# Designs tried in a protein design chat: VH-VL binders against ADP-ribosylation factor GTPase-activating protein AGD1 (AGD1). Part 33

Target 1, 225 residues: ADP-ribosylation factor GTPase-activating protein AGD1 (AGD1), of Arabidopsis thaliana (Mouse-ear cress) (q9fit8r1to225)
Amino acid sequence: MHFAKLDDSPMFRQQMQSMEESAELLRLRCLRFYKGCRKYTEGLGEGYDADIGFVNALESFGGGHNDPVCVAFGGPVMTKFTIALREIGTYKEVLRSQVEHMLSDRLLQFVNGDVHEVKEARKRFDKATITYDQAREKYLSLRKSTRLDVAATIEEDLHSARTTFEQARFHLVSALSNAESKKRFEFLEAVSGTMDAHLRFFKQGYELLHQMEPFINQVLAYAHQ
Below, E stands for the ipSAE of ESMFold2; O stands for the ipSAE of ESMFold2 at other seeds; V2 stands for 0.75 times the mean of E and O plus 0.25 times the DockQ between their complexes.

## First folded at step 17 (VH-VL; framework fv_bepranemab)

Design w1 (from u6 with heavy chain D31T; at its last look DockQ between E and O 0.73; V2 from the best seeds 0.65)
Fold by ESMFold2 at other seeds, look of step 17:
Formats: structure tokens, C-alpha cells, sequence
Structure w1 (fold): chain C 225 residues (1-225), chain A 119 residues (1-119), chain B 112 residues (1-112)
């Protein structure tokens, strides 16, 4: 728990304000990071599309076993290369999806979800505070000469306003605690997971091409004659 | 029984950073707020800032551009850093605790540590 | 900033006699729910400040009953019904309803 005391004191409200300001500063940094991450994943997607286009063009140029261009150009060699290039393309699409899921979606949830809920909870709290203050004013203004039905209504309104106020107050505490919990460790985990996704992407690509290395070397040696 | 003790260098050169620690003994630091208050020799008290259990802070506007208050929960320590010091920053520096509204804002004080800013 | 003004700044009192210290704030210290967050501290010679009175009139644990606080709005008073030798020091009032928290300039109490 992020609050030592829940009594509605000046120091309690000053802590709430401090946490709200901290969350807003982090929201701005998350928004910039999200925009950078979005550009990156769009680039990966465009790169994947380009990979597929390149492979398609190479397949069309080389043709199948029955194509005279395929025979002259070494069609079975081209088929091995195009299969490998397609597989590398799928690894890139997996990377794009992992970065989007691990990082982009979390950043956007913080910006549009968690911090937005703090702001909405603050608005509800401020409104409930005004309503409660007004109900207290009416109650404190009661005189012995006040009609019994009017006094009963004012007392019931005070009870209702107090209940709504306390609910809004604890909802704001909960929203702030949730946002604070998210910012402590979650983004480090997301960035680290993204780096691990990159490690796996390059490892898969290396392993694929490493399997092909003897074949590539043999073809290069033949072509250099 | 919670006790607070300030420590740090007694002499700091102008334009450098003053760095103090407040060591908490006799209790957990996760349940209350810590404040830093200073007192120039022969003068009154000035609140410098508060660190809450969340780790966020509020600072006195007079020093907010130069002050950083932080916590190391693994060491039961709070820190004060005050940058770009001048002779006006010569003072006894106190840390103080707030735990309950029924015991006031600063119910437990450290003994204080004197810091002199001199070339 | 809320300015806290204490009077007198110095006070000499014969043991056994009463003492009174005034604290005036530049703004009302009345907070919501009828609460006022005004405190009194004593700093004895060579010591750290210690809390005496919180929320205008509540004595902190261990504070003798000869100390009392009163007031509302902008005007507050600390009274010592019978001053003793151990009461020597500087008395500060303090508010913590608005940042920055501010202290009065202090009232030095001495024994005659």
C-alpha cells in the first residue's frame, strides 16, 4: 500500500496531488515512447511486406522446374533461398507482434487507461467534495424553527453526500495506487522482454542461415570458376 | 521506539552539493512520512520538503529547484541533496517524522547535524 | 506562503507566573470539517524542537497540563499557567494546511 494514512488531512491530500503530478509526468514520457514504438512496429511491418514482395519477385523471375529461365538460372537453388527468406520474414512478423504486445499495448493502456482513470477519479472526487461541503453548510444552517420535513431531508442529503464523498475518495486512492504499482516495475519488464524478443529473432535467423552456410559456400565456389 | 539520526559532512564548499542521510532505527520506515527542516544559526525553522510512503515528494518553493529527497528502504535511510549551496545554506539540518494526525506533523525529530558552507 | 507572526519575540517570566505567546497567520488556518492544523513546538537550549500542541489545543503525549493552546481563524495563543525552569527555550507556532509549511519566527522564553 502506497498511503501511510487515509484520514482526510492536508498532508493526505498533498500526497494525492504529488502522486497525480508524478503520474502525469510519466504519462507524457509513455506517450512519446509509445509513438516511437508505433513507428518501429510500423517499420517492421513494412519490412515484412517488402520481404514478401522481394521473395515473390524472385520466385516469378526464377519460375518452376518447367520454366526455361529456372533451368538456366538454377531453379532449385533459388527455391532454397526463397524458402529461407520467407521464413526469416515470418520471424520478423513475430518480432513485430511481440513488440506491439509487450510494449506498445502496455504503454497505451497506461496513457489511455490507468492515468485517464486517475483523472476521472479526481473529477468525481472534486464534485463529491463540493456536494458534501454544500450539504454540510445546509445542515449547519438548520435552526430549531426549521420545518421537520425540511430538516429530515437535509439530514438525509448530508448522509448520502458523505457516503458518496467517501466512496469517491477511496476510489481515487485506489486509482492512484494502481497507477503507482504499474510504473514501479512494469515498464522495466516490458523493455527487457522486448530486448529478449530481439535476441530470439536474431538467433532464429542466424540458426536458419547457419544451416545453409555450406550450401551457400558451395554455390559461391562454383560461381567463381 | 523510532529514532532518527542525521549524518553527513559538516563542511561544504560553495556551489557544491550538500548530501545528508537520515537513518531510522527502532521501526519500519514504510508506514510514515519523513520531512527535512533546517535552522540557520540563531534563526528560525524552515521546512524544506517531505517524502511520502509512495516515494513522491513535495518541496518548499524556496529551494525546490535545488533539493532532492529520496529513500533507500533496504538501508532504512532517507537522503537530502541540496545543490549549488551558498553561505545562506549554513544551518542545522533535521529530519522529522509524521505518522499520525493525532501526533502532529513533526512528532519525532532527529538530533540535527550542522552544515557550514564556506570556501 | 502563509506568514506566521509571533508576539512577543522575547519573554522573561518569574517562576510560578503565567506566560502567553501569540501567533497570527496571514490567512485563516481553518480547514474542512472544522479542523485547524496549527501546532506549537518548544526548542530547549541545545536541543531539537519538540512537539507541544497539535491542532490548536491538543497536548502531545507527555506534555504537562500547564501548557494549553487556543484560538481560531488567524489568531492563536499558547499559555503556560505556571512557568517552570524546564520551560526555557524558543517556542514556535507552525501551520501545515498549505505548502510550504511555515513556522513563526520564534519566542524566546527566559526565567527572571
Amino acid sequence: as target 1 above (225 residues)
Amino acid sequence: EVQLQESGPGLVKPSETLSLTCTVSGGSISTYYIHWIRQPPGKGLEWMGTIYTSGTTNYNTAVQSRVTISVDTSKNQFSLKLSSVTAADTAVYYCARHETDSSGAFDIWGQGTMVTVSS
Amino acid sequence: DIVMTQTPLSLSVTPGQPASISCRSSQSLLYRYGKTYLEWYLQKPGQSPQLLIYKVSNRFSGVPDRFSGSGSGTDFTLKISRVEAEDVGVYYCMQYIHLPYTFGQGTKLEIK
Scores: ipSAE 0.589, ipTM 0.851, lowest interface PAE 1.8, mean pLDDT 87
Fold by ESMFold2, look of step 17:
Structure w1 (fold): chain C 225 residues (1-225), chain A 119 residues (1-119), chain B 112 residues (1-112)
Amino acid sequence: as target 1 above (225 residues)
Amino acid sequence: EVQLQESGPGLVKPSETLSLTCTVSGGSISTYYIHWIRQPPGKGLEWMGTIYTSGTTNYNTAVQSRVTISVDTSKNQFSLKLSSVTAADTAVYYCARHETDSSGAFDIWGQGTMVTVSS
Amino acid sequence: DIVMTQTPLSLSVTPGQPASISCRSSQSLLYRYGKTYLEWYLQKPGQSPQLLIYKVSNRFSGVPDRFSGSGSGTDFTLKISRVEAEDVGVYYCMQYIHLPYTFGQGTKLEIK
């Protein structure tokens, strides 16, 4: 769709080269984005580990020392708080996993799959171009004195080389078109999906803590007497 | 018939960005490569860059650090932006079309728009 | 960059007489499949350039047959068999085989 015509002209080849360079620049941007994604998801994982540690400390505090204020109202409420905080931790782990699968994996697939295919198609095109040029030169050098069997072989080689060249050109055009269209829509979908994952994470967290509000108010009322 | 028309400000201050629009009428831009060519007063022609049907570009190395060519397909418009301009950028700016190998590189030209860079 | 050199840079011609403009490129303009991407443009006074000749010798639509192009490799010629008053302007040769695309410095044609 990105090629309105397939004539092998100087401008057509310059367009192909411009698309190849664009794909390589996008690959580098995708690699940087992937590294940022990995750092973010590793941070969420470390945050989850810290949540566990915090909950464990809170549980130990809520059950310790003979403190009438803690035992009367704080002990049971501390259990509610620690249960809620563990649940928020599981929401965080879901978020981490969603970002990794929706965004990180797709960035790697573009880099290792789609851009690799463009590079391989270019190699085949370059080889086919050289072979076709050589076969064409042999054909144009034919003389009246050339034996008919030799001339027939040269003509057959020209036809084969032309066919291979046209096939390689079509494959390179297809690989370039596919990379452009795939990333235009897939990238948008992946980014939107990670934003939705964040929305759901915060919504779940809010709803859970909102349910804890009566217990929060109970402790505050007791503490203020 | 296909027609191209350049538009933009006639005066730009040094160090600012020159911004021009090429509007295409009477045809579909889906098959057109669009080029920008400029001509300083009394001087020759200089190709600045090309935007392809893919939306990718090639630029003249003389200006490539400062030039951006883009397209808005919904408006049949192409734009040229040239940053950090100096008096040397004073010229008539043209857009031109290429469509097919069975014709020339620039078979249709706009009327051109004069841009003066003055401090 | 491929340098395109035109001679002469200025030409004054009596109406009805022939004119010839030379263009030399610093590198061969021969492309694959026997094609050569050398073009000639005319810029009439106060107008934008217009295509005259493409691929060395093909007249663009509407161009009078008194204009002809020839040449190969690095040496090219535009000929006007009988110059008319409407032919006044600046003639440019141009290549687009290699980036950046380059024009000759121009040849101004005047009527004497």
Scores: ipSAE 0.644, ipTM 0.887, lowest interface PAE 1.3, mean pLDDT 87
ESMFold2 (binder alone), look of step 17: mean pLDDT 90; pTM 0.932

Design w2 (from u6 with heavy chain S30D; at its last look DockQ between E and O 0.67; V2 from the best seeds 0.00; counts 0 for: pae O 3.0 > 2)
Fold by ESMFold2, look of step 17:
Structure w2 (fold): chain C 225 residues (1-225), chain A 119 residues (1-119), chain B 112 residues (1-112)
Amino acid sequence: as target 1 above (225 residues)
Amino acid sequence: EVQLQESGPGLVKPSETLSLTCTVSGGSIDDYYIHWIRQPPGKGLEWMGTIYTSGTTNYNTAVQSRVTISVDTSKNQFSLKLSSVTAADTAVYYCARHETDSSGAFDIWGQGTMVTVSS
Amino acid sequence: DIVMTQTPLSLSVTPGQPASISCRSSQSLLYRYGKTYLEWYLQKPGQSPQLLIYKVSNRFSGVPDRFSGSGSGTDFTLKISRVEAEDVGVYYCMQYIHLPYTFGQGTKLEIK
């Protein structure tokens, strides 16, 4: 960005203010998105709990080795079904965790970390601006009658205030550039990553259930005898 | 040597959207700010808005509800869109650049493009 | 909005004679570091505006030294020491300290 080439001009300050307003609008959108992500991951967690409950009920329904109900259900083959269903439930919990880590945590970091740093950098810049302005006023008010040691101190204070001001200006530019980078790139990667996590979840689930097809046919054949 | 050239339709119907482009040649589009300024026939200049190198914008309050300025880096172009136009929007539209504090606000101007709003 | 008022709105000058155009802002244009962001533009007949003077008194590259700018606060002046035929057109002052950026109404310069 070439805005770092500008002195502290009206256009520089207007650009920085525009970037700050853009970051705040994005923060509000991120908060809404975060709430949606939280609701979704809570739903996945509830779904996982329901999966485990279903599998536990199925396991309990299948009794011991000598139980006629256990024999009718094919015994050890039914255990393979419950193990597979339980494993699919764990895939769902992995998906929930991946969405939280890849997306929810990043949204919250932007809101609480990156935008907070912009606000703190603005405060430091404003304070440094006031100090620099005051040092410039003292310097411009110097008269030929001013004692040499007093004038030297005022000149030293001006240089120090200018250095602090430029450091604060650079830090504010850096904080805003970071927030803009997240706006343009990082969130797209996070959303794409959650889509890939969904792909892997469904693929693993399908592959596991597909392995059960011969056992399903065994049980069905047994049930029709 | 940087040059700016405006282009777009010369005639736009009332209530529709006016769409213009500013094509940059002879330099990187990331090096400076672009402004849009318009001039009704026989009248003075009105600043409409600025797009900064970051892609963020500031607009003249008088038109901000209707104006959008954007950049397309793949085409080396800046765009102006003005919605819900009326005859009052008939003007020559200019793009102008600002690169450095030492050379003024609008140191390079395009040639301008006339847009007429009529039925 | 800062209103920029130019006087006169029209000026007829004999070649070789001086010309003076005033620009008054509704608010002070003084900015930080003692800088004032007031500019002058010339729009020749059939052309786009071109920058003449930036920050009150700085002549833009290629502008003849017969053009000069002065002023402070709210009152600014563009002077042409000896008007030439190529100086005809409309002159605008402009401020860019506060949004929206605003231009004066223009001063048409003609040769008598």
Scores: ipSAE 0.534, ipTM 0.826, lowest interface PAE 2.2, mean pLDDT 87
Fold by ESMFold2 at other seeds, look of step 17:
Structure w2 (fold): chain C 225 residues (1-225), chain A 119 residues (1-119), chain B 112 residues (1-112)
Amino acid sequence: as target 1 above (225 residues)
Amino acid sequence: EVQLQESGPGLVKPSETLSLTCTVSGGSIDDYYIHWIRQPPGKGLEWMGTIYTSGTTNYNTAVQSRVTISVDTSKNQFSLKLSSVTAADTAVYYCARHETDSSGAFDIWGQGTMVTVSS
Amino acid sequence: DIVMTQTPLSLSVTPGQPASISCRSSQSLLYRYGKTYLEWYLQKPGQSPQLLIYKVSNRFSGVPDRFSGSGSGTDFTLKISRVEAEDVGVYYCMQYIHLPYTFGQGTKLEIK
């Protein structure tokens, strides 16, 4: 949106209304997406809790009495497994935090912040329009017989109301332009960043378990004999 | 100075989608509104819709179920798509600039492109 | 929809004589602050429409001073004080106060 000499025309006001309607439609889509993101991150948190519970049970099993099976699970084998499983849980918590920051928070800022600012700017513009209309009516009602000091005051009030009106108009344009900017680019960046976060999560998990592969193979080979 | 040029196929079969482009030269694409206006042979002008500097649109209710206007800023182009065409859509199609500044008028028109809907 | 009705639909004029075209809207075109967004266009044979008059009475840049516009409310007039051969074509009035934007049906001006 350019801030050159904009005409307050029917087309300008129709443009503003069209932009406001577009922003509201996007807000509704963002709200649905935000709710999906919140449910997903809550699921990751629940998954983390389950990971910790599983690891705790495995550690407890390995700490049994002098039974050979229980001692084997409590020795170096169990320590490597439980450490790896706890780290994977940590990677999951990092993923949860990244999705929350990169996507959920941006969706919420749009819904509660950017669209709210558009609505407030519209209210200020409507009020400033009424004030400006009133000042114009007073000015247009001036007579040749009107005292110079009264006419000067009415003229000054008109100039002040016009200034406030133009400020409110450009503020509304600015709020709408900000919302449009987020529509065009920020959500694509947020989704792409979320996908990259998933890539890194799976790479870290794979690399960790890959380090365990020789040990896993030794145990599996023994179990298969 | 700013110039507008329409382009697209001159012949479209019934029930298909008419697709036109308006190429802008000699200025910034975001400084004004672009409108699509059509003129059936021997008849008057009909406003079809507007794309605003924001990229949002308003359409004539007579065609709004079938019309889509869009912009590609990387190509300095606006487009018109009109679906499910019939012989009644045969016309010269114009794109026209409407200033966002104090003039407030359709001051620049493209040359127009004839589109015939026929089997 | 605002219907724009032009009269006459066809006009034959001897060069050097005046011409007058009427445009009537189905609703008042008076907008805020006393403004009216009514325009006049000329479409010469084989050409795109070109702007003559905007906001009722303002001549567009390069338009000869023999063209003038007037009117208010629902009734508007385009006058040519002295018709020349180059004025041949179809004249349209147009409003853009309310969606959808609408044109008059056109007035064909011919030279006798």
Scores: ipSAE 0.465, ipTM 0.799, lowest interface PAE 3.0, mean pLDDT 86
ESMFold2 (binder alone), look of step 17: mean pLDDT 90; pTM 0.934

Design w3 (from u6 with heavy chain G104D; at its last look DockQ between E and O 0.87; V2 from the best seeds 0.68)
Fold by ESMFold2, look of step 17:
Structure w3 (fold): chain C 225 residues (1-225), chain A 119 residues (1-119), chain B 112 residues (1-112)
Amino acid sequence: as target 1 above (225 residues)
Amino acid sequence: EVQLQESGPGLVKPSETLSLTCTVSGGSISDYYIHWIRQPPGKGLEWMGTIYTSGTTNYNTAVQSRVTISVDTSKNQFSLKLSSVTAADTAVYYCARHETDSSDAFDIWGQGTMVTVSS
Amino acid sequence: DIVMTQTPLSLSVTPGQPASISCRSSQSLLYRYGKTYLEWYLQKPGQSPQLLIYKVSNRFSGVPDRFSGSGSGTDFTLKISRVEAEDVGVYYCMQYIHLPYTFGQGTKLEIK
């Protein structure tokens, strides 16, 4: 809870403006970060595509299980290598997907959703403020010999304008509170999740190759006969 | 019964950063805004900045490029940092509360801490 | 910036006599809903400022009823109906309707 009181005082409006400025500064940083993140995930996707292409070429060169040329070069051995390399490629695609989901999507939601809603709520608040000020001015001028039916309409308009103003104020406070809540903890969680995704990626790769190490050593020893 | 107490080094060298702490006792930080005000010896009062319950700030334009006000809610403390100080920054520094519950006024001031900027 | 100008800058008053301090702002302090956020403080020798009056005319809790505030627009006044020896110090007005918040330059009250 970021607001102790919602009374329309100078300091309340100054607090709202300070929060709007803070949100805009963070939006700019998020946009730059999003562009870097998108470039990174595109690179991972290109890398995955290249991995699959490399594995397919190696499988074709190896000729599968029964190709006479590849039996001379160790065809079943080539199959184990291509299977392992394909698994490593899939780990990279998982990493790409996790980074996109955990970080890139959250950055974009803040820029296009949360900060945009603050700006729209500010516009509605400003408009409602003008309407309410005008309705108050009309009401205050009624101390003359105004017809009863005209006075009743002006009083009803004042009530409606006040209600709309209070609703707009609440919505702006809500939008600002939401944007402020996103600051430290939500983005720190997203970045930390991205680091964890990288840890898992390298751990899976290490475990795969570690499990294969005796086989690799045996094949290398045979190749050096 | 809320009380404010400023603390920090009394002597700071020119071009360095002045760093002060305002410790709050007897109340919750979430109920009010904190302001920093300074007073050079024998002179008047100057508002430096405000930190709101949201943690966001507004600063006096005269010092805004050099001042940072922050809060540590776990320690019930506010801080003021003023960079690139000169002899003109020699003053008594106060923190003050703006109460949002009843009066909406600057109702509680700390006792102040003197900071001298000299070689 | 709103300049707050106090007059007089120094005031000598016989105990028991009234005193009046003026504060003029360089622009209107009228806020919406008929409110003005102007405060008066007393800084006794060697002490921090103490709140006397808030929102132009409201006495803060514990402030003697001999203190009163009035004014609107750009002109504001602090009155002390009967000055006492403990009223010695420097009086400041302050506005916080517009950033930056600004104080008057102070009025030093002395007793004769």
Scores: ipSAE 0.587, ipTM 0.848, lowest interface PAE 1.8, mean pLDDT 87
Fold by ESMFold2 at other seeds, look of step 17:
Structure w3 (fold): chain C 225 residues (1-225), chain A 119 residues (1-119), chain B 112 residues (1-112)
Amino acid sequence: as target 1 above (225 residues)
Amino acid sequence: EVQLQESGPGLVKPSETLSLTCTVSGGSISDYYIHWIRQPPGKGLEWMGTIYTSGTTNYNTAVQSRVTISVDTSKNQFSLKLSSVTAADTAVYYCARHETDSSDAFDIWGQGTMVTVSS
Amino acid sequence: DIVMTQTPLSLSVTPGQPASISCRSSQSLLYRYGKTYLEWYLQKPGQSPQLLIYKVSNRFSGVPDRFSGSGSGTDFTLKISRVEAEDVGVYYCMQYIHLPYTFGQGTKLEIK
């Protein structure tokens, strides 16, 4: 419940303006947040590429069966390590995609969709206000001597302008209410979902590496002999 | 039925932040707008700002860089914070309601609270 | 800012006699649909302001019928047809059509 009264009063229009200004300030903060998210997800993508490159280098160093060093590093246990490292890279790509979907896309929808719709609704409202004001002025200028058909046309124009004005006013109220609601609910959910995505990422990574512990112990035990 | 009561410290040092509370009794705060108005001793009234049911605000341009008005719906309270105060901010501070049912006017004022800014 | 100018700044009235207070705005207060959102308040000694008149001429609930408001555009008047001892205080006009909302300087009414 964002409006106490919908009558077209000075305070109604002042409240609308205050909500428009609030939406614009939040849009600017969302843009800055989006740029930070974009850099973060780009970093995750580059990290994934680096992970794959590292694993490829390790496999290449150990992949040939003709060289004693190559045989040792291409053995079955080392293959399990490289497979695990690739899987961790996959988890990182999932995290990147989740942050993009849960947070980055929602920030952009607010900026490019919801606030843009407020601005378009304001333009339509202003235009409808001017048309309605002009129709009212014509109606108030009618004389007793005005021809009946001219007066009827002016009354029809007034009625049409009023209807369009009320529709534009309601649309602007709806756009503002939508933007204000997203200020509170959607961003809290998005940030919370992003934290949960990070929790799942680290948990999956830990569990995978924990499963590798027996193989690590085998290699260490052999190397110490 | 609705009553407004301002509260806060009576003395604030220069350059510090003045913080006041308007407590609402006898009604829901979601039904009206709250305004803060101040009156220096022996002088006239100055509107400082309005908070709407949306939680958004408009402020007097003379104080807009220093003033924050907010609401705590769980306590039925509105607050006023004015930063970087000087002796010129010494005044009685009122909260007032704009009624939307019939009068569409500033129909209820609190009793006011005096705030002195002095070293 | 819209400047609201009250005249006189002080007046002394014999009980039972009429009083008239003028409020003039620096620009028209005519709003859409023929409405004007101008209010009058009385601040009795030691009290907070209390609403007397809203929308130029509408008497607020509980306000005696000896108070009346009139005017349009930039020129507004509060009249008290028969001043009583309880009417002592400072009278303010106020507009809230344009931000910032502004008050007149006040008119102190005293009993002779």
Scores: ipSAE 0.640, ipTM 0.869, lowest interface PAE 1.4, mean pLDDT 88
ESMFold2 (binder alone), look of step 17: mean pLDDT 90; pTM 0.936

